# Ledger of designs, part 59: VH-VL binders against q0atu2

Target 1, 119 residues: q0atu2
Amino acid sequence: MLDKKARIRTSREYRNVFEKGKRLSGRFLIIYYVENALDNNRFGFITNKKIGMAVIRNRIKRQLRAIVREYQGQVKNKHDIVLVARAGIGKSSFEGMEKDYIAIMKKAGLFARNANKID

## First folded at step 3 (VH-VL)

Design ge7 (framework fv_recibokibart)
Fold by ESMFold2-Fast, scan of step 3:
Formats: sequence, structure tokens, C-alpha cells
Structure ge7 (fold): chain C 119 residues (1-119), chain A 121 residues (1-121), chain B 108 residues (1-108)
Amino acid sequence: as target 1 above (119 residues)
Amino acid sequence: QVQLVQSGAEVKKPGASVKVSCKASGYTFTDYYMHWAKQAPGQGLEWIGWINPNSGGTNYNQKFQGRVTMTRDTSISTAYMELSRLRSDDTAVYYCARESHYWDYESFDYWGQGTLVTVSS
Amino acid sequence: QIVLTQSPGTLSLSPGERATLSCRASQSVDSDYLHWYQQKPGQAPRLWIYDASERATGIPDRFSGSGSGTDFTLTISRLEPEDFATYYCQQYDSSPYTFGQGTKLEIK
């Protein structure tokens, strides 16, 4: 879903984020994040075997990419961010994953714009 | 059955704006991204941008940025693409296309019939 | 931007023959983001093959897609009269999303 330049692609790049980055846990997601030396953000996704079979893991991975794509314009520039799905994510709704992503990104201070919703 | 029905052909003068509609039926309108593409006479396809009908979020091809606006009306399951400051090279058939559900695959699984926009004096 | 080059531009064949259509990318494209569409004159494009190799709903098994990296192929094992159309490849790997210029499959 995400443009090629916006994806973390190599094991070495993933390792860099894990080793040097900060960690923040949500309900269904863990993020690891570090400032990069590029002019853009990059995202990585990890869905391990504890989530379920390959078809479930691939679905979750695409759902997470869709969420990241939707909110990419709100993320502070020059960061590498890896999303790691927790085992329980397979039982979450798409909306639940989206809310968790927004909450964790706000807590990390990675959203460039504050969105207030008055109901 | 999924259908995307677009508005009819338009003839515009240079400098004018055109707004093309795409009415969706046969599925939950807010569950699928909607894309727009341009096909000039005798040429291939060119991607213009997408809109998320649920959020109203958009993303435009830089080539059209500043001239294109995508909106939607969820009460009538209709997406719109407005192209402003029309030039002769904007003469083309414009298509709306549904992106397959955002967690399945990222392809255009259903297309509108197309809207011919002619820009001439 | 990723440029997709399709070859040949026009392919003239007879029903019953095998068709091989090429799509080459200016830089590597993840196969999960390469798709093929069929378009007949006066009609909208129709999704034909997605994720390089998966046939869309209703597409006959004589059609197959393959490839990875920069080289992708659409193969029709035995042409039927209704298969004569223009075929476009498309990449969704990098914005702006781009299409090839098409291969027109025509009757000899």
C-alpha cells in the first residue's frame, strides 16, 4: 500500500530501528521508532506466527498498512517506525486497530497535527 | 452486484472547471477506497488520486496537485472529482475505480463506465 | 516515478495461438503490487490479473501471470476470439501509481 520509499525493506534496517529506537506498547500494537537521516518517513510491519496462520497474518499486515497509509500525512517527518502486531490483534476489528494506532502515535509524539473532535 | 455509474459527457472551454460524479451501488460505499484515472484519446491510463469515502481523506498525483479536488457524499454513495483550470490536454475519458478492500489486495476491481471531458474553444 | 514499458506495442495473432505479453519496470516492483487490466474499445478497463499471478473473479484459466522484480509477463495459452483487446500492466508499489502504455492484441 505504501510507496516503495516509505517502506522499511531490509533486515539491517529493521535491526537498526530495534537497536536504536524507542518502544511504546498499545493494546494490539507495539511500535519501535527512531529519527532517520532521510527526507521521508519509512514504515515496517511485523506479524509473527503467534497471530495465526499465514492468511490471517497477511490480512493483518495489509490492514495495518492501510491504516498507516491513511494517516501518513500526520506523522512527523524523518522517522523510521516499525509496527509489531501483538498476538491478540487477530481478534480486533479494523476500527480497533486504527484507534490503537492513533493513540500510540499520539503518545509517542509522532503526530504532527492535533485532532480534536467535538461530538 | 457492484456498479459504479458516472455522470455524462462534458464540453468545457479552457480555464473552466469540470466536476465528474461516480455513484456506487451494490456494496458498502465507505468500506472501499475510490480512485480516479485519466485516459487521453488513443493513450494509456494515468492515475489521478484516491479518496477514502469513510474519512474523506485524499491523496493526489503530484501532476494534478493544485488542480484536482476529490470529495464524496455518503448519503447518496457518490464520489466526485473536480478538475479546475482546464487545458486542451485535459481532454480525456475520466474513470472512477474501486480499490479492492483495503486488507485484501491493492488493485482496481470495479470501474465506472467513464466520462468523456472535451476541452475546446 | 516508476515507468512501465510494455512490449510488443501490438501483437497480431490468430485464435488458438499462444500470446506472451511483457511488462518491464524501470525499477524493482514488488509482485504484490503489479496488476493487469483488459480494455476493449469504448469500454472501461477490467481487472484481469492481480498481485502478478492471481486471476480476478471470472477470468479463464488460460490466462496466467508471472514475474518479479522488473520483469512481468501475461500469458494466454490458447487465444479465443474474445481475448483480442488491449492489456495494461499497472504498478501500485510507488506513488504516483503508473500504467504501461498497453499491448494491443489483434487478429492476424
Scores: ipSAE 0.006, ipTM 0.577, lowest interface PAE 10.8, mean pLDDT 87

Design ge8 (framework fv_recibokibart)
Fold by ESMFold2-Fast, scan of step 3:
Structure ge8 (fold): chain C 119 residues (1-119), chain A 121 residues (1-121), chain B 108 residues (1-108)
Amino acid sequence: as target 1 above (119 residues)
Amino acid sequence: QVQLVQSGAEVKKPGASVKVSCKASGYTFTDYYMHWAKQAPGQGLEWIGWINPNSGGTNYNQKFQGRVTMTRDTSISTAYMELSRLRSDDTAVYYCAREGSYYDYESFDYWGQGTLVTVSS
Amino acid sequence: QIVLTQSPGTLSLSPGERATLSCRASQSVDSDYLHWYQQKPGQAPRLWIYDASERATGIPDRFSGSGSGTDFTLTISRLEPEDFATYYCQQYDSSPYTFGQGTKLEIK
């Protein structure tokens, strides 16, 4: 379970990320991200009603939190990151969401512990 | 700003039907699901069901399935719950509640004041 | 359906004391879908704690929530007179959405 201390809580904190942060789009996810002045990373999750009914949105939120938790050790310290689910995410697999998350985090330069590919 | 205002108390005979209204204001009515809950005297809360005001889609707790009908009128931002074939154990306060989208959670963020329905012979 | 069992049913304490209220689920509930509501006699319930541990807007910091899986707790560090009420836990993880039977916090 993702530690509550690692989550963005308030409307003001979300607005700060949207207004001050950078935006990067993946296939199923959009991330907004900004450096914070804290000792840790914080994550926010947005699933709007265009994605589907509560059952679908709840499943997506659970799966996204599980993905973020799994890879939290890879994320560079001192960032507030908001994940916004895009239209169509309800049709994605868990693996699809996970791959999209890894790809966008790497592209954003937010993964600290990835090893370079040998070639 | 956000308000849910319910219709007034009702006294009904066993076997009758009751229709409770919940008028929403201060937000876009079609953007949020509306839930209904029952609270019998001295008892806890019991979830009855929800309606999607945008589509009219509904989902009912199996305990009330067959006796409850939820509808809405988008022109006046009002949700309705009708309970039929009333019995004495339907005597309760009925609440409407908005399913809020508060960024990363879904909870009942605003509640109506409640409508007391008394079933007596 | 997921059954939420709250204990104790009634908790009799004095202002200034610590209160600990338990909510146990019959099966695992994701903490992001476990909420607490406060209800005073004659009033509608009010959202108090959401996502197991987050205080709703305006709720004093003497209230805290914790827990995961099947075991959740609402703690009031130092009771004030206005805190005496009934508290309900609720799960929004799976339909039908269910509430616990409530814990009534009353003055000793």
Scores: ipSAE 0.016, ipTM 0.632, lowest interface PAE 7.0, mean pLDDT 86

Design ge9 (framework fv_recibokibart)
Fold by ESMFold2-Fast, scan of step 3:
Structure ge9 (fold): chain C 119 residues (1-119), chain A 121 residues (1-121), chain B 108 residues (1-108)
Amino acid sequence: as target 1 above (119 residues)
Amino acid sequence: QVQLVQSGAEVKKPGASVKVSCKASGYTFTDYYMHWAKQAPGQGLEWIGWINPNSGGTNYNQKFQGRVTMTRDTSISTAYMELSRLRSDDTAVYYCARYSHYYDWEGFDYWGQGTLVTVSS
Amino acid sequence: QIVLTQSPGTLSLSPGERATLSCRASQSVDSDYLHWYQQKPGQAPRLWIYDASERATGIPDRFSGSGSGTDFTLTISRLEPEDFATYYCQQYDSSPYTFGQGTKLEIK
């Protein structure tokens, strides 16, 4: 689970990411991302009804949070990042979601080559 | 500022069709599903269906299936709902509304002002 | 489809009193997908409480939501004149998405 400080929680914060951010699509995920004025990264998560029922969406939310938490040290500091799950994600494995996350973050230039270089 | 602006009131005869528009501004039109709801005079709200503005995909409440068609034009950020073969019990205010899919919250967070459709002979 | 039944249909109270509005679902609804809306005559509905218990932006803290499973409640601890309106519960757990028939809160 992510710390409360590492979560985007207000509609204004999400709106800022959508309005000022860049967008990249992966196989199962879309990310919107923008540099923030804070000393930390913040993550938001969006699921939609085409993914499936509440049980499936809740599983996906938990798995995405776990993946994001595991790779926190590799993400360039001072970014707000919103992950939007695509309809096909419900049939993906945990490993499939993880690989897609890594691929899209690398493509976005958000993964630091040396995770310890950025405070 | 997020805003949904609907077309004006319509008066139609039984058997006609009506097409209501909903113009979105202040956000990325393709990022949120647009829904339509019906509110008959003195009654509650009834969900009609949604359109995904990104794909053009739709899903309709079975009660309206075969009479309703939802479309959109991404170049002008506008959604449309067309209801055909109108009858007197279609007299209602019709609303468009954006649905928030956010992980940390859900809901119809912005609504159009409503369009009154009157069906009379 | 999930049927939402609101009670009472009309609630007549005076400013300063406590209001309790009920919403019962015909089958279990995930609280993350139960929301409440306020509607005044001639206006569109406004999102009021989302995820059963979270106040929407700008909503006074005298409003609270609670419940899970099939039973949900909207409570107003001390009514103000501007609170008299119709309140609708709504579920987004299962298509077709449904609204309750509304509780009209009216001044005595």
Scores: ipSAE 0.005, ipTM 0.552, lowest interface PAE 12.5, mean pLDDT 85

Design gg1 (framework fv_recibokibart)
Fold by ESMFold2-Fast, scan of step 3:
Structure gg1 (fold): chain C 119 residues (1-119), chain A 118 residues (1-118), chain B 108 residues (1-108)
Amino acid sequence: as target 1 above (119 residues)
Amino acid sequence: QVQLVQSGAEVKKPGASVKVSCKASGYTFTDYYMHWAKQAPGQGLEWIGEINPDSGDTNYNQKFQGRVTMTRDTSISTAYMELSRLRSDDTAVYYCARGGYDWYFDVWGQGTLVTVSS
Amino acid sequence: QIVLTQSPGTLSLSPGERATLSCRASQSVDSSYLHWYQQKPGQAPRLWIYDASSRATGIPDRFSGSGSGTDFTLTISRLEPEDFATYYCQQYDSSPYTFGQGTKLEIK
């Protein structure tokens, strides 16, 4: 899974991304993103109860982290990125979430050319 | 260094309320959630709830909902947990613990023994 | 809520032996939210292993954690006298956050 260094840890750090960052909405995901002063990327994840029961939210969090980790090498360096799951994500498949993530990251200009699943 | 210091032991009668404090030092109080946990004598740990010290928003374990209230005072970096309508099975050590978006309890208070007896 | 069941409840061993402590979850827990705490009598719990396998600061390398899904393990490769304590697993994956009932490691 994601290294601790690659995680957004504090409420202040989340607020910084929300206040200063750019926002892009996909079908199942919203991302907020801002360039950081570090030498690495950091990710945050937000799933709220509008998504569904705890079992569904836990599955979604796990799947989103797996997707982010798998494509981490394709992400343009030095960014704080927060993924917010939309209410409809509970009905999506893993493939659907993965496609949405790739599409939104490319649209944000955060993916390098040839951004693909790390095999 | 980062430290959480709790108020001293309390002895209460059934039906009373108890308010435990947890004073934080060595870090920015509003950056981390504060959690509370219960440990009955000879038993394991049970999570009671959490407070976001920045917003004041709380989230309680359903088992304690209606009897627990969590608050904080940012001017003195102190969190509070009040438990009302005390029963004998509320006799326990109560801990505060720091948690965050990293999702583990890395710093714990020393604990406060609350004894409920007639 | 996610129920964590630890086994054995009590593990009686001698210094120098290997200890294996189990934690099983009633439903899948992301390893990034499965943690272990050590507690000695009269003391607060102390973070020991976080994210299933990462040692907290100052924890000796004889301690290791492993597992994923519903089955997690804490292993102590060669017990030292100071290691005899109660160990709790804990999940932070979903509210309410829950702890296992603990495994008490005691001297045989």
Scores: ipSAE 0.007, ipTM 0.573, lowest interface PAE 12.4, mean pLDDT 86

Design gg10 (framework fv_recibokibart)
Fold by ESMFold2-Fast, scan of step 3:
Structure gg10 (fold): chain C 119 residues (1-119), chain A 119 residues (1-119), chain B 108 residues (1-108)
Amino acid sequence: as target 1 above (119 residues)
Amino acid sequence: QVQLVQSGAEVKKPGASVKVSCKASGYTFTDYYMHWAKQAPGQGLEWIGEINPDSGDTNYNQKFQGRVTMTRDTSISTAYMELSRLRSDDTAVYYCARGSYYDSWFDYWGQGTLVTVSS
Amino acid sequence: QIVLTQSPGTLSLSPGERATLSCRASQSVDSSYLHWYQQKPGQAPRLWIYDASSRATGIPDRFSGSGSGTDFTLTISRLEPEDFATYYCQQYDSSPYTFGQGTKLEIK
């Protein structure tokens, strides 16, 4: 479970990330992300109708929050990040979602260990 | 302007069926789940089930499983809930409600349809 | 299924007073799936607070929601005449989605 201050809650905040943020697609996830003016990261989660019925969407949202919580310490400071589940995520395992999250965050340069070593 | 308009009040005999309609306007009908809820006189709300208007897929509360059928007609942006083998304790106001885009709450509600089951 | 129990069932207060409404879940509910609705007689429910603590569009700041796990609270800091209604908590964490039985706010 993510702390209240680590969550994107309002439609206005989601809209800001979509309008001003960058977008990267993974296998099961799309992330939208933008720097914020806060002292912490905030995460939002979207599982729309294309994912499947509500029981599946709720399971996926819960699992994504657990994954984000587990890796929150590795995410570069001061970002608003929205995770959008793709239609195929309903067939993914928890481990599959976790791998996709790690891969896309590394691709975005949002994980601390994505920086290249100085020559 | 988002609006959900339900069909008018119905009076039915025990054992009959009733079909309630919910006409949506002001948004893309297939982009949001439609839910149905029951409120018996002087009682609280009870979730009956949901339909994905795009696919036609449904999920029902087990309490109503076997007696409820949810359908939709995308050409007229209308959702339907049919309840069969009516009993006196089915007397209630029935509401349709739109699931939010974030698939987490009910953001718009129909005005309600009173169904009275009397012998 | 998750059972939501609201207390008190009826709360009799006067305009200007503070109201505190409780919602307790039979098992832990993710706060991002705990919401509150207001319903007036003869009307459909209206979304009031979502994700335990976020006010819906147009809802006055005298309303606040809080809580996590199994214990959630809706607080009205200074009651106005239009606030007297029935309030329902609702969970969207697991199917079947459930509502509490409601707390009716009535004029003393």
Scores: ipSAE 0.007, ipTM 0.632, lowest interface PAE 9.3, mean pLDDT 88

Design gg11 (framework fv_recibokibart)
Fold by ESMFold2-Fast, scan of step 3:
Structure gg11 (fold): chain C 119 residues (1-119), chain A 119 residues (1-119), chain B 108 residues (1-108)
Amino acid sequence: as target 1 above (119 residues)
Amino acid sequence: QVQLVQSGAEVKKPGASVKVSCKASGYTFTDYYMHWAKQAPGQGLEWIGEINPDSGDTNYNQKFQGRVTMTRDTSISTAYMELSRLRSDDTAVYYCARGGYFESYFDYWGQGTLVTVSS
Amino acid sequence: QIVLTQSPGTLSLSPGERATLSCRASQSVDSSYLHWYQQKPGQAPRLWIYDASSRATGIPDRFSGSGSGTDFTLTISRLEPEDFATYYCQQYDSSPYTFGQGTKLEIK
């Protein structure tokens, strides 16, 4: 679960990211992202009805939040980022979604330089 | 069960302000947007704007921008719409309606509040 | 803004007949953002069809919605007395969100 202040909350804030932001597509995810004037990152999550039933959409949202939370420390500060699940995401594994997220964020230049991370 | 209960009818003079309330029950007030719409006598519906009850953030139809203010009180699960500098063409039934963050329709409506603006 | 034009403005039919109500948008609207509401005199609107074709909870299967792009249709296969009302289409694709002017379905 993400901290409340790290969530994009309003339709207006989502529209700002879509209108002014950059777009990058992965296999299962699309991200829209824009710099903000805050001292923190905010994330939004969209799971369209085309993905499937509410149970599937809710599971996907929970899994995406978990992935974002795990990699939160690697994201360049001061960005609003919206994750949009693509129709095929319901057939993906957690690991598949995680790999797609990492690849997209690296390509967008939103991940800090990788040092070997020790678990 | 979900219910939206609006304040009673108002009669105002041109130039006055009116504040309509919409009390929500049967769901978590901060989980859904609250929208407001206008219906002039014998005419169709017109969207005025929306508020996120969690953040307090608003988005108004440009036609009403500068005259409308939307607020809420989370302690009593009540949304408010204030319309200032009233004109005769503001005579209408005003509705509040619930909208989802990602479900983009108005699933429950208040009973309506008749506002009459006359000299 | 997107203008929604409904036709006809008034439709006079008898119970048992089929009704076809049209909604035309001034520019393309994603069907996921096109909805229909029913309103009876003195009452609030009620969600009837959402996402162009999905019936809201409790709405009889004689109602169906269809369409994409700029042309959308609400169909009632066999009118019942309680179906006579005004129907509004509405788009949520672009702010400001807009409604059509309504089609009044009246008893002939």
Scores: ipSAE 0.007, ipTM 0.551, lowest interface PAE 11.2, mean pLDDT 86

Design gg12 (framework fv_recibokibart)
Fold by ESMFold2-Fast, scan of step 3:
Structure gg12 (fold): chain C 119 residues (1-119), chain A 119 residues (1-119), chain B 108 residues (1-108)
Amino acid sequence: as target 1 above (119 residues)
Amino acid sequence: QVQLVQSGAEVKKPGASVKVSCKASGYTFTDYYMHWAKQAPGQGLEWIGEINPDSGDTNYNQKFQGRVTMTRDTSISTAYMELSRLRSDDTAVYYCARSDYYEWGFDYWGQGTLVTVSS
Amino acid sequence: QIVLTQSPGTLSLSPGERATLSCRASQSVDSSYLHWYQQKPGQAPRLWIYDASSRATGIPDRFSGSGSGTDFTLTISRLEPEDFATYYCQQYDSSPYTFGQGTKLEIK
């Protein structure tokens, strides 16, 4: 799991990202992102009722946190980023969510140059 | 000002059914999950299940599966929990409670409904 | 299911003292889904601490939560008379969602 300081935890902080941030939509994910005044990145995760029951939403959140953690070192510093799961995410594979995350983060310009998973 | 107002106390005989209501106000009813919990006299809390008021989808604790049914009426912002084939050990206070988009736990609770099962 | 065990079951203290309440999970719980509730006799539970360490709206700063994995703690730095109540931890990580059995904080 992500360290507590790397997580957006209050409704006020989530609202700040939604109101002041930029929005980009992917296949399974929407991200909202804004530069922060801290020396680190913070991530938030929303799996609203459109996804399904709480057990499904919690599984998706857990998988998204794992993906974010894996690629944490490639994200440009000083950003608050909220990932909002789209309704169709429940039918996605882990790899599908991972690929969507990488694509949307690159499109947002949030990945450092040449940042990618080496295979 | 968020309020959850539950129906009044009920006295039932073993084998009967009881249907408890929970009327929501002060927020958009379909934007939050509704949960139900049981508290037997002098005991702790036990989660019964949840309903997505937007879709009507439910998820029940296996302990109550087959005896509990959760429904809602979006036109009057009211959730219902029906418990059938009542036994003496169903005597308890039953609470409704909501969870929000960020899943901060159950942030608002109804006042509780005492259900007494006795011959 | 995840079993939450709270200790002690009853904690007898005086106003002005520090209270430390433990909640231990039978398996790892993401701190984002570990919450604490306060309940007074005849009343509904009230969300007190959410996500292991965040105070709910209106909760005094003498209350703090901490922990991760399987070990979580609720601390009250200096007890006031109104703090004597039963406190429940809850995990919202895995269905069925479960509560601890409660710690009753009572006046000595």
Scores: ipSAE 0.008, ipTM 0.607, lowest interface PAE 8.5, mean pLDDT 86

Design gg13 (framework fv_recibokibart)
Fold by ESMFold2-Fast, scan of step 3:
Structure gg13 (fold): chain C 119 residues (1-119), chain A 119 residues (1-119), chain B 108 residues (1-108)
Amino acid sequence: as target 1 above (119 residues)
Amino acid sequence: QVQLVQSGAEVKKPGASVKVSCKASGYTFTDYYMHWAKQAPGQGLEWIGEINPDSGDTNYNQKFQGRVTMTRDTSISTAYMELSRLRSDDTAVYYCARGLYDYSYFDYWGQGTLVTVSS
Amino acid sequence: QIVLTQSPGTLSLSPGERATLSCRASQSVDSSYLHWYQQKPGQAPRLWIYDASSRATGIPDRFSGSGSGTDFTLTISRLEPEDFATYYCQQYDSSPYTFGQGTKLEIK
């Protein structure tokens, strides 16, 4: 469901994020991220063979896109962000992946500090 | 202009292997995935697999897993698909096609290579 | 694996008529991952509509795509002779990426 303008689409764009970006590791996710010159954020997703069979990798990828979409309004503008699933992600729940995503994005400083804060 | 040029028609006996090439020009070869698809006579299209020309990483349709191998040579911008232990139902036109990472639509296709398997 | 079923299998119409081609998925497909290709006999497929509704470069405005979830449609408002071909829908929301069996649009 993620808008096509919000997706990283070419090998060159992924390579740019890997080579020039910063890296942070969570429990189930690694993110690579770099500022872009666009008006919007773009996301990429990588699920490698060590995660499991294609059915599992495809499910994980869809679930990660759903999580990113749910929280897109909290992400600091003008970033290219690639999510790389770690080998253990196949054993995680949806809630576990969501929690890890939130934690790592906060650690990276990519979530707006005052977004959705209620006293 | 982007072009994908495939190797010529092949006639093989059952049990043999065939290796089809796809030479890319008009763009940076490593910036796009290369996909392969099968079309048996009078039938529709069937996805075989993909290769990331930058990393060499592959992902195959389970139906072809164990018989297909995809490789590339970045120095000559050429992708290869090898299919082993050929059967009569492998008789088909095989296409290479250029794809985007996260939005896999196939924007350019090779002209196709007819592989005939007969005794 | 997602199965795409196209209907009708063959559609016989005359130039000037409206064509409506259906593609139904066995499970929900994000519209950003649903694409259409045109193929003429002896030729490679050509990208026609991507992301369910965006026309590829050079595709006439008489072609439109629509749909979401499990139901997708390709519409041709006024058929031209060159439009008679086989049309395939394709999903890449889930690997293995799959194609429908095709709808053959033929002259009546």
Scores: ipSAE 0.014, ipTM 0.652, lowest interface PAE 7.7, mean pLDDT 87

Design gg14 (framework fv_recibokibart)
Fold by ESMFold2-Fast, scan of step 3:
Structure gg14 (fold): chain C 119 residues (1-119), chain A 119 residues (1-119), chain B 108 residues (1-108)
Amino acid sequence: as target 1 above (119 residues)
Amino acid sequence: QVQLVQSGAEVKKPGASVKVSCKASGYTFTDYYMHWAKQAPGQGLEWIGEINPDSGDTNYNQKFQGRVTMTRDTSISTAYMELSRLRSDDTAVYYCARGSYWDEGFDYWGQGTLVTVSS
Amino acid sequence: QIVLTQSPGTLSLSPGERATLSCRASQSVDSSYLHWYQQKPGQAPRLWIYDASSRATGIPDRFSGSGSGTDFTLTISRLEPEDFATYYCQQYDSSPYTFGQGTKLEIK
């Protein structure tokens, strides 16, 4: 559940992740991530107009939130993570986004060893 | 204490432009999104757009179709909304409002600026 | 865009009574992005309930919010004189962010 404490919304918090965090690029997603001093993870989402019209961006935003929510229990605790949608994400399926998210999170070392859950 | 103070009432002719200011105090200006909303006399609220005061990035409601421009000056913690090519239907109270942490709504509002568009 | 329809438009009640205000969305809204505001004449709106059910700081416990999907409710268990105002729901789920038309609570 992406409740209030699991979201990044302030510009300072986004800036901290971009400036101090590590960056990894997937096929459809870029993540920026940094360890935080909290007892939980926080997620931010960026879907800019390069992706397409509002209908497409809103679909992507909702699907990414659903994916993050589904897998939040498998993410190493105490990280701020920002997902930036790449221009090509508008052509992807839900399954494509999900696969990319899992792959990039594993590559970042943010998923537990047995975390690769698809369903 | 958090406070948003807006510029005073304006009377404009059709076709003119108006620029409303919103001065923030009591918090770090660049840490929170700033939103603008319109309320026509006796009517409800309509969202105009948002600005990230840190980056300067904006997102506008399509209804204002290239007539709105949002800017900020971080040196004086002030946000601006300019509305051009004014019509009688633009007569309204305009509010600035701070976006709270984690998209929990607009937690502080300016007092409002009445803009009257008449011949 | 998501249209929010509030009902009733006006509620005429007396202090001590229970008020139930409805907000219906034209499509599903994540409850973590549905908020309620109180506005009195001549004043700016004030955040009242956020994330469908969480009271903002300083809001009395006689106020509660509930709902998910397309149907949301604001309930006032026992009206006090200061509660008579217009209440707006808002969705912050998808751009453009939208408000309902408001429910006006007035004294009978």
Scores: ipSAE 0.007, ipTM 0.579, lowest interface PAE 9.3, mean pLDDT 86

